# VH-VL binders against q0aze0, part 476

Target 1, 268 residues: q0aze0
Amino acid sequence: MKIILVNNRFKENTEKKAQEIAGQLSALNVEVIIDNGLDEPYAGTVDFIMVLGGDGTMLRAARRYGQRAIPVLGVNMGTVGFLSNIEINELAEYLPLILREEYSLEARMMLEVAVFQQQSLLTRVFCLNELLLRSNSPRMLSFALEISGQKLEPYRGDGLIVSTTTGSTAYSLSAGGPIADPQLDAFIVTPVASHIINKRPLVVSPEREISLHLLEEREAIIGIDGQIKMDFGAENRVLIKRAPHPLLMVNLKAKPFFTSIDRSLQRQ
Key: E = the ipSAE of ESMFold2; O = the ipSAE of OpenDDE; V2 = 0.75 times the mean of E and O plus 0.25 times the DockQ between their complexes.

## First folded at step 22 (VH-VL)

Design RC2 (framework fv_ragifilimab; at its last look DockQ between E and O 0.93; V2 from the best seeds 0.89)
Fold by ESMFold2, look of step 22:
Structure RC2 (fold): chain C 268 residues (1-268), chain A 122 residues (1-122), chain B 113 residues (1-113)
Amino acid sequence: as target 1 above (268 residues)
Amino acid sequence: QVQLVQSGAEVKKPGASVKVSCKGSGYTFTGYWMHWVRQAPGQGLEWIGVINPDSGGTKYNQKFKDRATMTVDKSISTAYMELSRLRSDDTAVYYCARGREYETYLGYFDLWGQGTLVTVSS
Amino acid sequence: DIVMTQSPDSLAVSLGERATINCKSSQSVLYEYDNKNYLTWYQQKPGQPPKLLIYWASYRESGVPDRFSGSGSGTDFTLTISSLQAEDVAVYHCQQYYSTPLTFGQGTKLEIK
């Protein structure tokens, strides 16, 4: 069995713990690849991914590996989030189940984000939580939103968030969007500081295609999962679709979403 | 070994074009953004632009966008930068550089080519 | 465009002494959503390409001696060499990657006094 251990290089305790766990797994004849974010994603075949850290580390793992249909387990190392399943001190208890593949999977919708420069594809990225379009200056944006070819009346404001249901508790929530059940597949489209009163958050079928572009020259930014940043100007357009494959999150331990909301949002 | 190897020095006359090559080896060529940066003698570094070797998509510094053309040949892991309508002030060492951040072109460079001196003389 | 200004343009420091190089951006390069400063330092020796030293303002690249450190936030950044060695004679560049075009400081030439 071959597994990837994903950690956060910028937090020393996760790096050290990843090495310790790799040693334990190697002693059980499990081949281990450590991904601390410094190197390119491992391209070879693996059976399982273990994420050591909080929601931020899971977001990076999802972007790197989420389209590969590999089970991903979130292992919390301190702060309870929405994407961890077990605590690090429980790993020894659950390790036999992991090795015997005795766990269930929960599918989480991801976004496929295509960014264009002029008429050419610049890059395609995946994300678990959200795409943020926002102004990079004190001036507000004027931008167009299209949903499956349907052009909505222009937006004016600081920006827009296109979120998954998993991302409903991230920046979308702070911008006034609803908390959504992560078992639902949907886009949540949340305006950021809109100057147009009738621009309310939208919940949109995952079968739709969402397009964004600026209607005038302005400095803007695209943010992906709060971690990836790109320029966005009048020469750019972004297309958003449901990603071809959901993130397959491992469920070893029941984690009741609705009763845990308050605890999970302590840092937001 | 992970490296970027560039084509040799060029001498050109004003009005001509130059095409510099950059071959990447020891890493997944299409997985990282490829940047071009130049340095005039005794001067600082100046960013020309970036290409995504996977998509072929490009972003240019506005200063160069009407004269610079960046391309890739994925089959030989090679990037190219062509600068047209050369002037004497285009005399510089031209570098290719790999962006460490593979998900975005907004990044810093952990791997540089050896540089290609382009001399433009009347 | 974000203008990066280094000071001083050149610096002479005795072996074993502390060298300090400053870099100032015309606007903040701190991204509030990830709380990171989009600033990097390079070392460049004559006839060589730049070499990465410090990324995200304060993180040392693997293999860079611990006498090199980076600090600062927002618009003001500092590269410090705690005990100058002979091999540290070079030109040092800061670079922002907050937005395109990516821009560099003009460079600081470090010499032994």
Scores: ipSAE 0.854, ipTM 0.917, lowest interface PAE 0.7, mean pLDDT 91
Fold by OpenDDE, look of step 22:
Structure RC2 (fold): chain C 268 residues (1-268), chain A 122 residues (1-122), chain B 113 residues (1-113)
Amino acid sequence: as target 1 above (268 residues)
Amino acid sequence: QVQLVQSGAEVKKPGASVKVSCKGSGYTFTGYWMHWVRQAPGQGLEWIGVINPDSGGTKYNQKFKDRATMTVDKSISTAYMELSRLRSDDTAVYYCARGREYETYLGYFDLWGQGTLVTVSS
Amino acid sequence: DIVMTQSPDSLAVSLGERATINCKSSQSVLYEYDNKNYLTWYQQKPGQPPKLLIYWASYRESGVPDRFSGSGSGTDFTLTISSLQAEDVAVYHCQQYYSTPLTFGQGTKLEIK
């Protein structure tokens, strides 16, 4: 068995724990690769991904490895979040199940975000939570939203979030988006506007495509999962689709989403 | 083992063009954004632009958008930067530099080529 | 464009003493979305390309001695060498990667007094 341990390069305690766990796994004849995000993703074949840290680390792991259809386990290390399944102090208990591959999987839809410069593809990114388009200044943006060829009225506001249902409890929530069942595949399009209260979030079929572009010569910023930043100007276009592959999240421990929402949100 | 190797020094006349190459090795060439930065003698660093070696997508400094052309040949893990209509103030050491951040062109550089001196003189 | 301004342009510091280099950005390079400062520091020795020292304003690149540290947020940043060593003689550059075009400071030449 080969396992990737993903830790947070900005959290030294996660690195130390990764090394410790790596040693333990090695003693059990498990091959271990540690990914702290400083190097390119491991390209070799692996059987399991263990994410040590919080939601941010999971998001990074999802972007790096989600397309490879590898089971991904979130191991929380004392943070508040929605994407971890077990606590670090529970790892020893569940390790035998992991090694025997006795766990269930939950498929989580990811976004495919394509950013264009003029008519050329600049980059393509897969992400688990959301894409954020936001003004680079306190001023409102004017931008166009198109859904499967249907052009909506121009949006005027601080920005827009396109989120997965997984991401519904992330930035979209703070922007007034609905909480969505993570077992549901859908886009959540949440306006970010402090003064336009009549703009309601949209729940969109994952079969549709969402495109965004600015209607003015203004500087904006694209944010992805709260970790990736890109400039966004009038010369740019964004195309958002359902990613061709979902993230396979490992369920070792029962984690009732709806009964834990209030509790989790109160901790944030 | 992980390195960027650039082409040799160039001497050009004003109005000419120069094309500098940068070969990456020891890493997945298409996985990292490739930036170009120049440094005039005794001066600071100036960002020229960036290219996604995988998609070929480019983003240029507006200062150079009409004169600089960045390309890649993925088959040989090589990036190219061509600068046309050269002027004397284009005299500089030109660097290719790998962006550390895997997923965005907004980055800092963890790997640099050795530099290519381009001298423009009549 | 975000203008990066370093200060001083040059300084001489005695061996074993603290060296401080400042870098100011004309606009904030703090991104509220991830709460990161998009600021990096490089060391450049004669005839060599720049070498990455600090990224995200305060994180040391692997292999960089502990005497190097980065601090600051928003528009004001500082590179500190706690105890100057002979091998630290170089030009130091700050760079923002908050937005394009990516821009650098003019550089600070650090010499031994």
Scores: ipSAE 0.901, ipTM 0.947, lowest interface PAE 0.5, mean pLDDT 95
ESMFold2 (binder alone), look of step 22: mean pLDDT 94; pTM 0.960

Design RC3 (framework fv_ragifilimab; at its last look DockQ between E and O 0.95; V2 from the best seeds 0.90)
Fold by OpenDDE, look of step 22:
Structure RC3 (fold): chain C 268 residues (1-268), chain A 122 residues (1-122), chain B 113 residues (1-113)
Amino acid sequence: as target 1 above (268 residues)
Amino acid sequence: QVQLVQSGAEVKKPGASVKVSCKGSGYTFTNYWMYWVRQAPGQGLEWIGVINPDSGGTKYNQKFKDRATMTVDKSISTAYMELSRLRSDDTAVYYCARGREYETYLGYFDLWGQGTLVTVSS
Amino acid sequence: DIVMTQSPDSLAVSLGERATINCKSSQSVLYEYDNKNYLTWYQQKPGQPPKLLIYWASYRESGVPDRFSGSGSGTDFTLTISSLQAEDVAVYHCQQYYSTPLTFGQGTKLEIK
């Protein structure tokens, strides 16, 4: 068995723990790769990914490895979030199950975000939570939203979020988006401080495509999962699709989503 | 083992063009943004542009938008920067540099080429 | 464009003493969503390309001695060498990567007094 341990390069305690766990796994004849995010993603074949940290680390891991159809386990290290399945102090208990591959998987839809410069593809990113378009100033943006070629009325506001159902409990929620069942595949399009007071979030089929571009010569930014930052101007365009592969999240411990929402949200 | 190797020094006349190459080795060439930065003698560093070696997507400093052209040949892990309509103030050491943050072009550089001196003189 | 201004342009510090270089951005390079400062420091010795020292304002690159440290947030940043060594003689550059165009400070030349 070969396992990638993903930790947070900015949190030394996660690195230390990763090394400790790596030692334990090695003693069990498990090959371990530690990924702290400083190097390129490990390109070799692996059987399991263990994410040590919080939601942020999971999001990074999802972007790095999500397209490879590898089971990904979130191991919380004292943070509050929605994406971890077990606590670090529970790892020893569940380790035998991991090694025997006795766990269930939950497929989580990811976004494919293509960013264009003029007519050329600048970059493509897969992400688990959301794409954010927002003004780079206190002023409102005017931007165009198209869904499967259908042009909506121009949006005017601070920005827009296109989120997965997984991401519905992230920034989209803060912006007034609906909480979505993570077992549902859908886009959630949530306005951020829209000029139209009653502008409602949209729940969109994952079969559709979402396009965004600015209608003015102003600078904006796009954010992906609250971690990736890019400039966004009039010369840019974003195309959002369902990623071709979902993230396979490991369920070792039952976590009732709807009964735990209030508790989780209160902690954030 | 991980390195960027640039082409040799160039001497050009005003109005000419120069094309500098940068070969990456020891890492997956297409996973990292490639940046071009120049440094005039005794001056600070100036960003020229960035290219995504995988998609070929580019973003230029507006200052160089009409004169600089960045390209890549993925088959040989080589990036190119061509600067046209050269003038004396283009005299500088030109660097290629690898971006640490491969997910965005808004990044810093963890690997640099050795630099290519381009001298523009009449 | 974000303008980066270093201070001083040059300084001389005795061996074993503290060296402090400041870098100021014309606008904040703090990204509120990840709470990171998009600021990096480089060391450049004569005839060599810049070398990465500090990234995200305060994180030391692997292999960089502990005497180097970065601090600051928003618009004001500082590179500190706690105890200057002979090999630290170089030009130091700050760089923002908050937005394009990516911009650098004018550089600070550090010499031994």
Scores: ipSAE 0.912, ipTM 0.947, lowest interface PAE 0.5, mean pLDDT 95
Fold by ESMFold2, look of step 22:
Structure RC3 (fold): chain C 268 residues (1-268), chain A 122 residues (1-122), chain B 113 residues (1-113)
Amino acid sequence: as target 1 above (268 residues)
Amino acid sequence: QVQLVQSGAEVKKPGASVKVSCKGSGYTFTNYWMYWVRQAPGQGLEWIGVINPDSGGTKYNQKFKDRATMTVDKSISTAYMELSRLRSDDTAVYYCARGREYETYLGYFDLWGQGTLVTVSS
Amino acid sequence: DIVMTQSPDSLAVSLGERATINCKSSQSVLYEYDNKNYLTWYQQKPGQPPKLLIYWASYRESGVPDRFSGSGSGTDFTLTISSLQAEDVAVYHCQQYYSTPLTFGQGTKLEIK
């Protein structure tokens, strides 16, 4: 059995813990690839991905591996979030089930984000939580939102969030969007400090295509999962679709979404 | 061995063009943004632009966008930067560099080519 | 464009002494959503390409000696060499990657006094 052990060297000294766990797995005849986020994603065949850390580490793992249809387990090492299934001190208890592949999977929708410069594709990235379009100056943005070719009335304000249901408890929530059941597939479109009163959050079918572009020359940013940043100007457009494959999250321990919302959002 | 190897030094006359090559090896060429940076003698570093080797998409420093052309041939893991309408103040060492942050072009460089000296003189 | 200004332009420091190099950006390079400073330091020896030392303002690249450290936030950053050694003679550059165009400081030449 070959697994990828994902950590974030910048969080809670997870790199040392990853080495320790890799040693334990190797003793059980499991081949381990460590991914600390600095090297390119492992391209070879693997059976399982274990993410050591919080929601931020899971976001990076999802962007790197989420399209490969590999089971991904979130192992929390500190602050309880929405994307971990078990705690690090429970790993020994659940390890036999992992090795025997005795677990269920929950699919989580991802975004495919295509960024254009002029008419040319600049890059494609995947996203588990959200894309943020935001002003990079004190001036508000004027921008166009199109949903499957349907042009909405222009937006004016600080920006816009296009979120998955998984991302509904992240920045979208802070901007006034709804908490969504992560078992649903949908886009959640949440304005950021809109100066247009009739611009309410929208819940949109995952079959739609969403595009954004500026209507005026302004300095803006697009952000992805709060971790990837790009410039966004009048010569740019972004196209957002449901990604071809969902993230396959491993379920070993019950973590009922609705009864755990306050615990997962509790201020540190 | 993970490396970037550039083409050799060039001497050009004003008004000519130069095309510098940069071959990446030991890593997945299309996974990382490729940057071009120059350094005039005794001067600091100046960013020219960036190319996504997978898509071919580019962003240029405004100063160079009308004279610089970046391309890739991903079948041989090689990036190119062509600078046209050369003038004497284009005399510099031209570097290719790989960005560590592969999901975005807003990044820093963990791997540099050896540099290519381009001299523009009468 | 974000202008990066280093000080001093050159610096002479005795072996074993502390060297400090400052870098100031014309705008903040701290991104509020990831709480990271988009700033990097490079070392460049004569006839060589730059070499990565410090990224995200304060994280040391693998293989860089412990005597190198980076600090600062927002607009003001410092590269510190705690005990200067002979091999540290070089030009040091800061670079922001908060926005395009990517920009570098003018460089600081470090010499043995």
Scores: ipSAE 0.849, ipTM 0.916, lowest interface PAE 0.7, mean pLDDT 91
ESMFold2 (binder alone), look of step 22: mean pLDDT 94; pTM 0.961

Design RC4 (framework fv_ragifilimab; at its last look DockQ between E and O 0.95; V2 from the best seeds 0.90)
Fold by OpenDDE, look of step 22:
Structure RC4 (fold): chain C 268 residues (1-268), chain A 122 residues (1-122), chain B 113 residues (1-113)
Amino acid sequence: as target 1 above (268 residues)
Amino acid sequence: QVQLVQSGAEVKKPGASVKVSCKGSGYTFTGYWMYWVRQAPGQGLEWIGVINPESGGTKYNQKFKDRATMTVDKSISTAYMELSRLRSDDTAVYYCARGREYETYLGYFDLWGQGTLVTVSS
Amino acid sequence: DIVMTQSPDSLAVSLGERATINCKSSQSVLYEYDNKNYLTWYQQKPGQPPKLLIYWASYRESGVPDRFSGSGSGTDFTLTISSLQAEDVAVYHCQQYYSTPLTFGQGTKLEIK
């Protein structure tokens, strides 16, 4: 068995724990690759990915490895979030199940975000939570939203979030988006505009495509999962689709989503 | 083993064009953004542009958008930067540099080529 | 464009003493969503390309001695060499990558007094 341990290089405790766990796994004849994000993603075949940290680390891991159809386990290390399944102190208990591959998987839809410069593809990114378009100033943006060729009325506001159902409990929630069942595949399009009360979040079929571009010569930014930052101007456009592969999240421990929503939100 | 190797020094006349090459080795060439940065003698560093070797997508400094052209040949892990309509103030060492951040062009550089001196003189 | 201004342009510091280089950005390079400063420091020796020292304002690149440290947030940043060594003689550059165009400071030449 080969396992990737994903940790956060900016958090020493996760690095230390990764080394410790690596040693334990090695003693069990498990091959271990540690990925702290500094190096390119491991290109070889692996059987399991263990994410040590919080939601942020999971998001990074999802972007790096999510398209490879590898089981991904979130191991929480004292943070509050929605993407970890077990706690670090529970790892020893569940390790035998991991090694025997006795766990269930939950497929989580990811976004495919294509960013264009003029008519050319600048980059393509897969992400688990959301794409954010936001003004780079306190001033409102004017931008066009198109869904599967249907052009909506121009949006005016601080920005727009296109989120997965997984991401519905992330920034989209803060922006007033609905909480979505993570077992549902859908886009959630949430306006970021406190002064525009007539704009409502949209729940969109994952079969559709979402296009965004600015209607004015202003500077904006796009953010992906709150970790990737890009400039966004009039010469840019974004195309959002369902990623061709979902993230396979490992469920070792039952985690009732709806009964935990209030508790989790209160902690954030 | 991980390195960027650039083409040799160039001497050009004003109005001419120069094309500098940068070959990457020891890493996945298409996995990293490639940047071009120049440095005039005794001056600071100036960003020219960036290219995504995988998609071929480019983003230029507006200062150079009409004169600089960045391309890649993925088959040989080589990036190219062509600068046209050269002027004397284009005299500089030109560097290719690899971006540390994989997912965005807004990044810093962890690997540099050795530099290519381009001299523009009458 | 974000303008990066280093200070001083040059400084001489005795061996074993602390060297401090400042870098100011005309706009904040702090990204509120990840709470990171998009600021990096390079060391450049004569005839060589720049070498990465510090990234995200305060994280030291692998292989960089502990005497190098980066600090600051928003618009004001500092590179500190706690105890100057002979091999630290170089030009140091700050760079923002908060937005395009990516911009650098004018550089600071550090010499031994």
Scores: ipSAE 0.914, ipTM 0.947, lowest interface PAE 0.5, mean pLDDT 95
Fold by ESMFold2, look of step 22:
Structure RC4 (fold): chain C 268 residues (1-268), chain A 122 residues (1-122), chain B 113 residues (1-113)
Amino acid sequence: as target 1 above (268 residues)
Amino acid sequence: QVQLVQSGAEVKKPGASVKVSCKGSGYTFTGYWMYWVRQAPGQGLEWIGVINPESGGTKYNQKFKDRATMTVDKSISTAYMELSRLRSDDTAVYYCARGREYETYLGYFDLWGQGTLVTVSS
Amino acid sequence: DIVMTQSPDSLAVSLGERATINCKSSQSVLYEYDNKNYLTWYQQKPGQPPKLLIYWASYRESGVPDRFSGSGSGTDFTLTISSLQAEDVAVYHCQQYYSTPLTFGQGTKLEIK
C-alpha cells in the first residue's frame, strides 16, 4: 500500500508529525511519500492520501491530487475547519480501518479553470473552493459573465466569485452568497461589491460553462482557493467548468455539517 | 540532476536575430513555467517573459513583445527565446529559469540556466 | 509596473558584523487573501547566475545558512546577514512577483571592509 502524507512546510508541527507518522506506517510495510508542498506532485500510483493540517492544506492536496480519484483523508491538527474528518489524536484508533480500506467516500465537486491570453490557452488549474476575480486597483471593474453562451448584462463592481458548494462557506459567504450543502453539485456565482443593485448571487447547474472577461482595461486578479494568484487584464478570459472528477473525501467519523457550521466558521 | 543547460555564447550584428536554447533535465519539464531574464554588463536583471511548456502559452514584458518570441519543444524538453532586430544595448547575458510556483506564472526562480552571453557589435 | 528600489547600491562590512540591505516596492506586494508578501531575494556571485536565498519575504531556501534572514511587509523589505562570512561577498537582488512584469531591484554589491 502506498500513501501520500501531505503537510504544510510552513507549519512546523505538521512537518514533524508527518515524519513521525511516516515512520509508523513504514514499520507496517506501508510505502510513504511525504508531500510538503515544495516538490512537484507525486506522479505514480497511490492508494490513499492523508492530509495533516487545516483546510488550506486540504485545498492544496485537492488541486494536486483531486483529479486522480484517490481517497483523501483530512486529519485535523487542532484547528476546526470544514474539510477534516478525524483529529490527529484519533489516528491510531482509525488506522486499522484505513489499512483495510473500510471507510466511505463523499464526493466534492471541483472546478476546472482555463485561463486564456488572447485566444491561446495559458494554463488550466483545478479548484476546490472558488475562483475570485477582483480589481487590483482603487477603480471598479466592468466585466462580462456568460453562462453556456448566454450573455448576462454587464457587471460593474469589485469583482466576482465562482464557487463550488464546498466553497460556499469561504469567500462566497463573506461576499453575501448562501451556505450550500456540500453534497450538492452547483456553481455559486457571487458578485463582490456590485454597483448594479439587481446583480444577485446565482446558483447554477454544474453542467454549465461560465466565462469571464473584462469590458475595459483595468488591473485585475484571478485568485484560486485563496492560494493561487494570476494577473487578469483586457487580453484575458477564463472558462470555468465542473472538473472531470470530484475530490473523494474519506469519511471515518461522522461530521454533521449543519450542526457544526458556527464552530467551523469561527476559523475566519 | 535537476538542471537547465543553455546554448553557447553568440556574437551578432545589429539588425540580426538570436535564438537561445534551454534544456531542462531531472524534473518534469512541462510541469513548471519557464522564464527568460537578461542582465546587461554591470546592470540589473530584467524579465523578458514566461512560457507554459505544457500549453505553449506566453506572457511577455511589453518592452520585448514586438521582438521576442518564446517557444518550446516538449519532445526534447527544450525552451527557446528568439530576439529579433538586435541593437547594441541588447548585449547581455540571457538566462532561462524555472519557477517554483508551478500553478502560476507569478513566481520566483529556484533553478537557473548558466546564462548565454549575446554580444551585439559590428 | 512595480518598481523595486534597493539601498544602498554598495555596502562594505567587516567580517563577523551585520549587513543590512533594503528593498522598497512602489506598491504593496502583500496579497490579502493568502497574507503573503510576493518578494524574493537572490544572491549572485561573479560569473554565476542568481541563487535563490529567501522567498515569500522571509522563508530561507534549502541549504541557505541561518545567518541570512528576510523581513518586512507591504512595501519595505530587508535582507540581513547576521555575521558576515567571506563567501557572502556577492550582489544581492530583490524581486517582486505580485504582478507582471516581474521586476528586480537594481542590486546591492556587498564587500568585505
Scores: ipSAE 0.844, ipTM 0.914, lowest interface PAE 0.7, mean pLDDT 91
ESMFold2 (binder alone), look of step 22: mean pLDDT 94; pTM 0.961

